# Designs tried in a protein design chat: VHH binders against Iron-regulated protein A (irpA). Part 21

Target 1, 312 residues: Iron-regulated protein A (irpA), of Synechococcus elongatus (p12608)
Amino acid sequence: LITNQTIQGFVDQVVVPSYVSVAAGATQLEQALQTYQQAPTAANLEAARQAWRVARDRWEQTECFAFGPADSEGFDGAMDTWPIDRQGLKTAAAQPVEQREDSRKGFHAIEELLFAATEPTLSDRQHLVILATDLTKQAQGLVTRWQQASDQPAYRSVLLSAGSTDSAYPTLNAAGTEIVQGLVDSLSEVASEKIGGPLETQEPDRFESFVSRNTLSDLRNNWTGAWNVYRGQRSDGVAAGSLQQRLQQQHPVIAQQLDQQFATARQALWAIPEPIETNLASPRGKVAVLTAQTAIAAVSDTLERQVLPLVQ
Below, E stands for the ipSAE of ESMFold2; O stands for the ipSAE of ESMFold2 at other seeds; V2 stands for 0.75 times the mean of E and O plus 0.25 times the DockQ between their complexes.

## First folded at step 9 (VHH; framework vhh_ozoralizumab_d1)

Design x04 (from w03 with S30T; at its last look DockQ between E and O 0.60; V2 from the best seeds 0.00; counts 0 for: pae O 2.1 > 2)
Fold by ESMFold2, look of step 11:
Structure x04 (fold): chain B 312 residues (1-312), chain A 121 residues (1-121)
Amino acid sequence: as target 1 above (312 residues)
Amino acid sequence: EVQLVESGGGLVQPGGSLRLSCAASGFTFTAYAMYWVRQAPGKGLEWVSEISGSGTSTKYPDSVKGRFTISRDNAKNTLYLQMNSLRPEDTAVYYCAKWRRTSYPQAFDYRGQGTLVTVSS
């Protein structure tokens, strides 16, 4: 099912452009926070909050390919650890950021200082710039690890050499397993933990981006990232050699089912009224959230039970 | 299918040592950081150690720092935990894990069946 064209499209049309987009978003967030620190107006606060949401959107589209450097070299941990250590974050301003635990930096540390109070303090504004500079460094580092060789090969090259005995992916199926497993893991986490945890406990603060009320956007971006991987590109259409196209050619019944399940999940996610955190309070809201949970789980289940065996 | 199989647990005297092993299969081992976690009877999971994909970066909580050493052999797809100066408080089932975040264990976070370590006189 998986070809060299499949892998190249995945890397060059989805993964690398997505990480480049994240780095650009992190840079814009850093600049907005520098401006806010220098001129702490209400307009500059709102611009910084919006820049955080944009960078977050881009990052959340990468969740289903958080393997390789994102995982093995700690970029995901440095950028996206949740929950944060709120006490430690309060006292961490004097600690060099590169020596901090992951729970005291990254998107959610920035989220806490930027959104939790009506207005960040002077100390918070200084700390926010430090955190955003580190986030930008991590996002740029992740791009570099995929695109450029150093003491380790560029990860693009690792995946594009799949099938070579010297690759971390000695067969095309090993690379295919990585791609499909990433989809399964991301979508099952959305259904089981990101939605399921708060529903089961009835605790709205168990939604990952509760502080900024950004969780529904996160979930919609997780879906979009998975959809892009499945289609093999970030724009409309279906990429030649993509997982979707290969399934349409070789397993059309599975492909039809999966296409319909993705569409149903999208419709259910976009039908949830903002913010998802208030939907725990009403029966209609709970039904909307449960419908989305069930639809996303169905996508993950089909990928795991019917697609994953085809690449193992 | 992701599989993690722990071994090397057993009964040991306080102050003793054990080395745990974890055989990994079904995924590209070097693409992931690896973890040891433990669960004492009647308690939740406690994070014990983390190692980067290359093996060059390691992390430990204060409860085990200086006594436990995580390592990996990427040629053998194997993770290790060397445990020295063992204390009765280290008694637990030890799991190796492939996690993406420092959250509570989730259905899609992978861990093995565990290996029991009992530290008792």
Scores: ipSAE 0.625, ipTM 0.844, lowest interface PAE 1.7, mean pLDDT 91
Fold by ESMFold2 at other seeds, look of step 9:
Structure x04 (fold): chain B 312 residues (1-312), chain A 121 residues (1-121)
Amino acid sequence: as target 1 above (312 residues)
Amino acid sequence: EVQLVESGGGLVQPGGSLRLSCAASGFTFTAYAMYWVRQAPGKGLEWVSEISGSGTSTKYPDSVKGRFTISRDNAKNTLYLQMNSLRPEDTAVYYCAKWRRTSYPQAFDYRGQGTLVTVSS
């Protein structure tokens, strides 16, 4: 099922452009926070908050391929650890950011200082710039690790060498397993943990981006990232050699089922009224959330039970 | 198909040492940071150690720093925890873990059955 074209499309049409987009978003957020620090107007605060949402959207589309450097070299932890240590975050301003625990930096540390109060303090504004500079460094570092060789090969090259017996991916199916398992893990986490946790406990603050009210956008971007991987590209259409196209050619009944399940999950996610955090309070909102949870779980189940065996 | 199999637990006296092993299969081992976590009787899951995919970066909480050493052999897909200067409060079931690529506290779905370490005179 998995070919060299499948892997190259995944890397060159989805992964690398997504990480480049994240780095651009982080840079824009850093600039907006520098402007807000220099001129702390309401307009500049709102611009910084919007820049955070844009960078967050881009990052959340990368969840289903957070293997390799994102995981093995700690970029995901440095950028996206949650929950944060709220008490320690305030005292950490004196610590060099590279010496901090992951719970005191990254997207959610920025989220806390930027959104939790009506207006950040002077100290918060100074701290926000430090945090955003580090986020930009991490995002750019992740791009570098995929695109450039150093004392280790570019991760692009690691995946494109799949099928070589000396590769981290000694067969094409090993790389295919990584790709499909990433989809399974991301979508099952959305259903069972990101939605399921808050729904089970009835505690809105268990939603990951509760502080900014950004959780529904996170979930929609998780779906979008998975959809892009399945299609093999970020633009409209279906990429040649993509998982979707290969399934259409070799297992058309599975492909039809997955296409329908992805579409049903999208419809359910986009039917949830904003913000998702208030939907725990109403029966109609709860039904919408449960419907989305079930639809997303169905995609993950089909990928795990019917597609994953085809790449092993 | 992700499998993690811990071994090397047992009964030791305070001040003693143990070396835990974890055999990993079903995923590309070097693509992931790996963790040791433990659960004492009646307690929640506690992070004990983290190691980067290459093995060059390690992290520990203060409770074990200086006594425990995490390592990995990427050629053998094996994770290790060397535990020295053991104390009764280190008594727990120890698990090796791979994150499910999430920051959620209950995201250790990729862990083995564990190996029991008992530290008692």
Scores: ipSAE 0.568, ipTM 0.819, lowest interface PAE 2.0, mean pLDDT 90
ESMFold2, look of step 9: ipSAE 0.577; ipTM 0.817
ESMFold2 (binder alone), look of step 9: mean pLDDT 80; pTM 0.803
ESMFold2 (binder alone), look of step 11: mean pLDDT 80; pTM 0.800
ESMFold2 at other seeds, look of step 11: ipSAE 0.551; ipTM 0.812

Design x05 (from w06 with T56R; at its last look DockQ between E and O 0.76; V2 from the best seeds 0.00; counts 0 for: pae E 4.0 > 2)
Fold by ESMFold2 at other seeds, look of step 9:
Structure x05 (fold): chain B 312 residues (1-312), chain A 121 residues (1-121)
Amino acid sequence: as target 1 above (312 residues)
Amino acid sequence: EVQLVESGGGLVQPGGSLRLSCAASGFTFSAYAMYWVRQAPGKGLEWVSEISGSGRSTKYPDSVKGRFTISRDNAKNTLYLQMNSLRPEDTAVYYCAKWRSTSYPQAFDYRGQGTLVTVSS
């Protein structure tokens, strides 16, 4: 099922462009926070908050390929650890960011200082720039690790050499397993933990981006990232050699089922009114959230039960 | 299918040593940081150690620092925990784990069945 074209498309049409997009968003957030620090107006605060949402949107589309450097070199931890240590974050303002545990930096540390109060303090504004500079460094570092060799090969090269006995992916199917497992893990986490946890406990602050009320956008971007991986590209259409195209050719019943399940999940997820946290309070809102949970789980289940065996 | 199989647990006296092993399969081992976690009877999961994909970066909580050493052999897809100077409070089921690709750092969705370590006279 998995070809060299499948892997190349995944890397060059989805993964690398997505990480480049994240780095650009992080840079724009850093610039907006620098501007806000220098001129702390309401307009500049709103611009910084919007820049955070844009960078967050881009980051959340990368969840289903958080393997390799993102995991093994700690970029995901440094950028996206949640929950954060709220009290420790306040006392850590003078601590150099490279000396901090992951719970005191990254997207959610920035989210806390930028959104939790009506207006960040002077100390918060200074701290936000420090955090955003580190976020930009991490995002750019992740791009570099995928695109450029150093004391380790570029991760692009690791995946594109799949099938070589010297690669971390000694067969094409090993790379295919990584791709499909990433989809399964991301979508099952959305269904069981990101939605399922708050739904079971009825605690809105269990939603990951509760502080900024950005959780529904996070979930929609998780779906979008998975959809892009499945299709092998970020633009409309079906990429040649993509998982979707290969399944359409070799297992058309499974492909048709997955295509429909992705569409049903999208429809359900986009039908949830913003913010998702208020929808837990009513029977109608709970039904909308449960419908989305079930639809996303169905995609993950089909990938795990029907597609994974084909690449193993 | 991600599979993690722990071994090497047993009964030891306080001050003793054990070496735990974890055989990994079904995923590209070197692409992931790996963890040891433990669960004492009637308690929740507690993080015990972390090692980067290359094996060069390790982390420990204060409760085990200096006594436990995590290591990995990427050629054998095997994770290890050397436990020295064991104390009764180290009694637990020990699991090796990896993160599912997730934004929640305490959600170890892939772990083995565990290996029991009992430290008692």
Scores: ipSAE 0.427, ipTM 0.750, lowest interface PAE 3.4, mean pLDDT 90
Fold by ESMFold2, look of step 9:
Structure x05 (fold): chain B 312 residues (1-312), chain A 121 residues (1-121)
Amino acid sequence: as target 1 above (312 residues)
Amino acid sequence: EVQLVESGGGLVQPGGSLRLSCAASGFTFSAYAMYWVRQAPGKGLEWVSEISGSGRSTKYPDSVKGRFTISRDNAKNTLYLQMNSLRPEDTAVYYCAKWRSTSYPQAFDYRGQGTLVTVSS
């Protein structure tokens, strides 16, 4: 099912452009926070908050391919650890960011200082710039690890050489398994933990981005990232050689089911009233959230039970 | 199918040593950081050690730092934990784990069946 074209499209049309987009968003967030530090107006605070949401959107589209450097070299941990150590974050200003535990840096550390109060203190504004500079460094480092060889090959090269003795992916199916498993794991976590946890406990602060009220955007971007991987590109349409196209050619019944399940999940996610964090309080909101949970789980289940065996 | 199989647990006296192993299969081992976590009787999961995909970086909580050493052999798809100067409070089931998301540590993607370590006289 998986071809060299499939892998090349995945890397060059989805993964690398997505990480470049994250780095650009992190840079813009850093600049917005520097401006806010210098001129702490309400307009500059809102611009910084919006820049955080944009960078977060871009990052959340990468969750289903957080293998290789993102995982093995700790970029995901440095950028996206949650829950944070809220008390440790408060006292960490003297600790170099490079030496901090992951629970004291990254998107959610920035989120806490930027959104938790009506406005950040002077100390918070100084700390925010330090955190955003580190976030930018991590995002740029991740791009570099995919595009440039050093002591280790560029990860693009590792995937594009799948099937050779010099690749961590000794067969095309090994690379295909990584791609499909990433979709399964991301969507399963969305359904069972990101939605399922707060829904089951009825505790809105169990939503990952509760502090900024950004969780629904996170979930929609997780769906979008998975959709992009499935289609083999970030634009509309179906990329030649993509997982979607290969399934349409070889297993059209599975492809039709999966296409419909993705569409149903999108419809359900976009039907949830914003913000998701406050909608647990009403029966209408709870039904919308449960409907989305079920639809996303169905996508993950089909990928795991029907598609994953085809690449193994 | 992702599989992680721990071994090397057992009964030891305080001050003793054990070496745990974890055989990994069904995924590209070197593409992931690996973890040891433990669960003491009646307690939740506690992170014990982390190692980067290349093996170049390791991390430990204060409770085990200096006593435990994590390592990996990517050619053999095997993760190790050398535990020295064991104490009764180290008694737990030890799991090797592959996390997908640091946002939900209790919802790790995969872990093995675990291996029991008992430290008592």
Scores: ipSAE 0.360, ipTM 0.723, lowest interface PAE 4.0, mean pLDDT 90
ESMFold2 (binder alone), look of step 9: mean pLDDT 81; pTM 0.811

Design x06 (from w06 with E50A; at its last look DockQ between E and O 0.06; V2 from the best seeds 0.00; counts 0 for: pae O 15.0 > 2, placed apart)
Fold by ESMFold2, look of step 9:
Structure x06 (fold): chain B 312 residues (1-312), chain A 121 residues (1-121)
Amino acid sequence: as target 1 above (312 residues)
Amino acid sequence: EVQLVESGGGLVQPGGSLRLSCAASGFTFSAYAMYWVRQAPGKGLEWVSAISGSGTSTKYPDSVKGRFTISRDNAKNTLYLQMNSLRPEDTAVYYCAKWRSTSYPQAFDYRGQGTLVTVSS
């Protein structure tokens, strides 16, 4: 099922452009926070909050390929650790960010300082710039690890060499397994943890981006990232050699089921009214959230039970 | 199928040493950070060590820092934990783990059956 074209499209049409987009968003967030620090108006605060949401959207589309450098070299931890250490974050401003625990930096540390209070303090504004500069460095570092060799080969090269005897992916199926497992793990986490945890406990604070009320956007972007990987590109259509196209050609019944399940999950996610954090208060809100949970789980289940065996 | 198989546990006196091993299969081992976690009797899971995919970066909580050393051999798909200066509070079942998400650290995507370490006289 997996070809060289499949892997090249995944890397060059989805992964690398997505990480470049994250780095651009992080840079724009850093610039907005610098402007807010210099001129702390309500308009500049709102611009910084919006820049955070844009950078967050882009990041959340990368969740289903958080293997390799994102995981193995700690970029995901540095950028996206949650829960944060709220008390330690307040005292960490004097500590160089490079020395901090992951729970005191990244998207959620910025979220806390930027959204939790009506207005960040002067100290918060200074701290936000430090955190955003580090976020930009991490996002740019992740792009570099995929595109450029140094002490380690560019990860693009690692994946494109799949099937070579010295590759971390000694067969095309090993690379295919990584791609499909990433989809399974991301969508399963959305259904079981990101939605399932708060739904089971009825604790809205267990939604990951509760502080900014951004969790529904996170979930929608997780779906979008998975959809882009499945179809092998970030624009509309189906990329040549993509997982979707290969399944349509070789396993059309599975492809038809999976295409419909993705569409059903999208409809269910976009039908949830904002913010998801308050929908648990009513029976109708709970049904909308449960419907989305079930639809996302169905995508993950089909990928795991029917697609994953085809690449192992 | 992801498989993680721990070994090397046993009974040891306070101040003693043990080396745990974890044989990994069913995934690209070097593409993932790996973890040791433990569960003391009647307690929840506690993270005790992490190592980057390349093996060049390690992390430890204060409770074990300086006494435990995590390492990996990517050619053999094996993770290790060298435990020195063991204390009775280190008594636990130790698990080798592969995590998927940093946003839900209490949930492991994959872990083995564990190996029991008992530190007592």
Scores: ipSAE 0.265, ipTM 0.666, lowest interface PAE 4.8, mean pLDDT 89
Fold by ESMFold2 at other seeds, look of step 9:
Structure x06 (fold): chain B 312 residues (1-312), chain A 121 residues (1-121)
Amino acid sequence: as target 1 above (312 residues)
Amino acid sequence: EVQLVESGGGLVQPGGSLRLSCAASGFTFSAYAMYWVRQAPGKGLEWVSAISGSGTSTKYPDSVKGRFTISRDNAKNTLYLQMNSLRPEDTAVYYCAKWRSTSYPQAFDYRGQGTLVTVSS
């Protein structure tokens, strides 16, 4: 099922462009926060908040390929640890960011300082720039780890060597397993934990981006990232050699089922009114959220039970 | 209130074994994946084992695979880690943690105060 074209498309059409997009978003957020620090107007605060949402959107599309450097080298932890240590974050401003625990930096640390109060304090504005500079460094570092060799080979090269003697992916199926497992892990986390946890506890502040009311956007971007991996590209259409195309050719019943399940999950996710947090309180809102949870779980289940065996 | 209480640590010689326990309360234990993570002196957190809510799926990094076994008793709300063939590099504070996925975590929803494991001859 998995070919060299499949892996190359995944890396070059989805993963690397996505991480480049995250780094650009992080840079824009850093610039907006520097502007806000220098001129703390309401307009500059709103621009900084919007820049955070844009960078967050881009980051959330990368969750299903958080394997490799994002995981093993701590980029995901440094950028996206949740929950944060709220009190430790307030006292950590004197601590160099490189020496901090992950619960005191990254997207959610920035979210807390930028969104929790009506207006960040002077100290918060200075701290936000420090956090955004580190976020940019981490995002750029992740791009570098995929594209450039150093003490370790570029991760692009690691994946593109799949099926070669002495590769970290000794067969094409080993690389395929990593790709499909990434889809399974991301979508199952959305269904069972990102949605399921707050529903079980009935606590809206258990939604990951509760502070900014950005959780529904996060979930929609998780779906978009998985959809892009499945199709093998970020633009409209289906990439040659993609998982979707290969399944259409070799296992058309599974491909038809997955295409329909992705579409159903999208429809359910986009039908949830913002903010998702208020939908826990009403029966109709709970139905919308449960419908989305069920639809996303169905995609993950089909990937795990029917697609994953084809690449193992 | 979510509480996780680790126990079973201690001093052990290389090649020895320990069994860690984690008593969980304040949440529906069987609904959540659970983790053991460790922090060696002067180092960051390292994931060492994960188990699904039902207990049917387990995961280990290569550094401990074959030596450590995670298990759970959902009737008793207890998580376990059987550690065999212990090495000096396994010396760390071990934490039980509640999380929703098996991805590498550096902060969790909840964790306990930890239990110290020291492996020294």
Scores: ipSAE 0.000, ipTM 0.156, lowest interface PAE 15.0, mean pLDDT 86
ESMFold2 (binder alone), look of step 9: mean pLDDT 81; pTM 0.808

## First folded at step 11 (VHH; framework vhh_ozoralizumab_d1)

Design y01 (at its last look DockQ between E and O 0.96; V2 from the best seeds 0.00; counts 0 for: pae E 2.2 > 2)
Fold by ESMFold2, look of step 11:
Structure y01 (fold): chain B 312 residues (1-312), chain A 119 residues (1-119)
Amino acid sequence: as target 1 above (312 residues)
Amino acid sequence: EVQLVESGGGLVQPGGSLRLSCAASGFTFTAYAMYWVRQAPGKGLEWVSEISGSGTSTKYPDSVKGRFTISRDNAKNTLYLQMNSLRPEDTAVYYCAKWRRYPQAFDYRGQGTLVTVSS
């Protein structure tokens, strides 16, 4: 099922462009926070908050390929650790960011200082710039690790050499397993943990981006990222050699089922009214969230039970 | 399917040494940071070491720093923990693990290997 074209499309049309997009978003967030620090107007605060949401959107589309450098070199931890240490974050401003635990930096540390109060304090504004500079460094570092060789090969090269005896992916199926398992894990986490956790406990602050009310956008971007990996590209259409196209050719009943399940999950996710954090309060809101949970779980289940065996 | 198989535990006197191994299969080992965690009887899970995918970066809590050394052999898909100067409080079942990023938790799947430090 998995070919060299499948892997190259995944890397060159989805993964690398997604990480480049994240780095650009982090840079724009850093610039907006620098402007806000220098001129702390309501307009500049709102611009910084919107820049955070844009960078967050781009990051959340990368959830299903958080292997390689994102995991093995700690970029995901540095950028996306949640929950954060809220109390320690306030005292950490004097601590160099390079020396901090992951729970005191990254997207959610910025979220806390930028959104939790009506207005960040002067100290918060200074701290936000330090955090955003580090986020930009991490996002750029992740791009570099995929695109450029150093004391280790560029991760693009690692994946594109799949099937070589000296590759980390000694068969095409090893690379295929990584790709499909990433889809399964991301969508399963969305259904069982990101949605299921807050529903089970009835605690809205267990939604990951509760502080900014950004959780529904996160979930929609998780779906979009998975959809892009399945299609093998970020633009409309179906990429040649993509997982979707290969399944359409070799296992058309599974492909039809997955296409329908992705569409049903999208419809259910986009039907949830904003913000998802308040939907726990009403039976109608609960039904919308449960419907989305079930639809997303169905995609993950089909991938795990029907597709994953085809690449193992 | 992901498999992690721990070995090398046993009974050892205080001050002694053991070397634990973890055979990994079913996933691309070098694509992931790896961890050792332990669970003493009646206690919660405790992190004891972390190593980057390439093996070039290692981290330890103060409780084991200087006594424990994590390493990996990526050609053999094997993780190791060299434990020196063992103390009775090191008695636990030791697991190798991956990191699950949401919700954050150690993802251990093996039976673990029992280390007993007793005179």
Scores: ipSAE 0.617, ipTM 0.845, lowest interface PAE 1.9, mean pLDDT 92
Fold by ESMFold2 at other seeds, look of step 11:
Structure y01 (fold): chain B 312 residues (1-312), chain A 119 residues (1-119)
Amino acid sequence: as target 1 above (312 residues)
Amino acid sequence: EVQLVESGGGLVQPGGSLRLSCAASGFTFTAYAMYWVRQAPGKGLEWVSEISGSGTSTKYPDSVKGRFTISRDNAKNTLYLQMNSLRPEDTAVYYCAKWRRYPQAFDYRGQGTLVTVSS
C-alpha cells in the first residue's frame, strides 16, 4: 500500500510545509507581542491575541505527525504541554526559559498570560515576549531538524530512506505504520481525551484551550491535519501516491467508508456552535459535541482496525 | 502493537548497583524519547529519567541525579537504566515508557521489573 511517492508526498507536501507555517506564525506572534509591550494599546492587545490564534491553528494541524524530532527531541513538550503549572508560571519570570519545565512555557503559558485577565500587566507583557521568543526558537528548531543535516541527518532524509535495512524505517511499511499510527493516535486522542474528558467530568475548564475559548478551533484543526495527511496535500484534491489514492486503488470499500467517515466527522465538528466551552451547559450543545465525538472516533476506529493491518 | 519488556531487577544491598533493560518493539524506537518510571509499594508513579531519541540529551529528578544513568542502543531497540549507590527508598517496580501527549502521561505497557534494596 505504501510507496516511495506516498512517503515523499507526506514529507514534502504536508509535514515540512506545516512546520514552516508554524514557524512563520510563531515569528508573527513574537513580533505582535513585542509591539504590544512597546505600545500597550487595546488594538495591539487584540492583534497579539489574533496572532496567537493563527499560530495555534497552524500548530494544531501538526498533531498527527508529532513523531521524530517533535517527540524525540522534546519540541512538542516545550511548545504544547497542557495542563500548565499556573502557580509556577507566576514565579517563573525570573527563571531563564531554557531551564524551565515544559509546564511553564509554550502555547498554553502564553495563552494564560495573554487571555486570562482583561489585560496583561507590565510584568506579564515582558514575560510574554520571553515566552514567544522561546516558542519561535522551538518552531524554527523543528523546521531545521526536518530540513537540515548536522550531527544527525535531516528527518526528511530519515523518512525518505525508508526501505533500506540501515534506515530507522527498514521497510516502506514501517514508514506507513508511522503515518497511519499518527492518524489513529491523533483522532483517538481528540475523541476520547480532548472531547471525552470534559464531557465525562462535565467541567468546561478541562477543555484544553478553555482560557482563550479556542478549543473548538483546535479540534477543527486536528481534523484538518489528519485530512491533509490522508489525502497527501494541504490544498484541495488528492495527491498522487497519497494514502487516500492508494486505498482507492487497492481497497476501494475501505476507502469509500473512510472518505465518508471523514466527511461526517467534519460536518459534525463544524456544526458545533462556538465556543465549545459554553455548549456543555445546553442539551442541544451536548448533543452536537457528542455527535462530533462519535464521528471522529469512527474515523480512528476504521484506520486502526482496517488500515493499520495493511501496513504491518 | 507497541511492546515494552523490562528486565534486570532483583534483590540488592544498599550501596549496590543494578542495570535494567527494556526491549522495545512495534514502533520506530529512534523516533521517540524514552523514559523510566517507578512505582514504590503503596505509592504513585514517579518519573526517574528521560532520554532523547538520539540519546544525546538526558534528564533526571534530584532524587536520582548522579546515581542513575539512562542510555539507549538504537541499533538493538533497547533502553537501559544503570542504577548505582542504591538506597532502600529506590525499592520499586520499574517500567520503561513512551510519552502520551494528551493528556500528558507516561505510556508504559510491560510488567515492569522489581528492584528491592534491602539488607
Scores: ipSAE 0.681, ipTM 0.875, lowest interface PAE 1.5, mean pLDDT 92
ESMFold2 (binder alone), look of step 11: mean pLDDT 82; pTM 0.820
ESMFold2, look of step 12: ipSAE 0.568; ipTM 0.830
ESMFold2 (binder alone), look of step 12: mean pLDDT 82; pTM 0.826
ESMFold2 at other seeds, look of step 12: ipSAE 0.624; ipTM 0.852

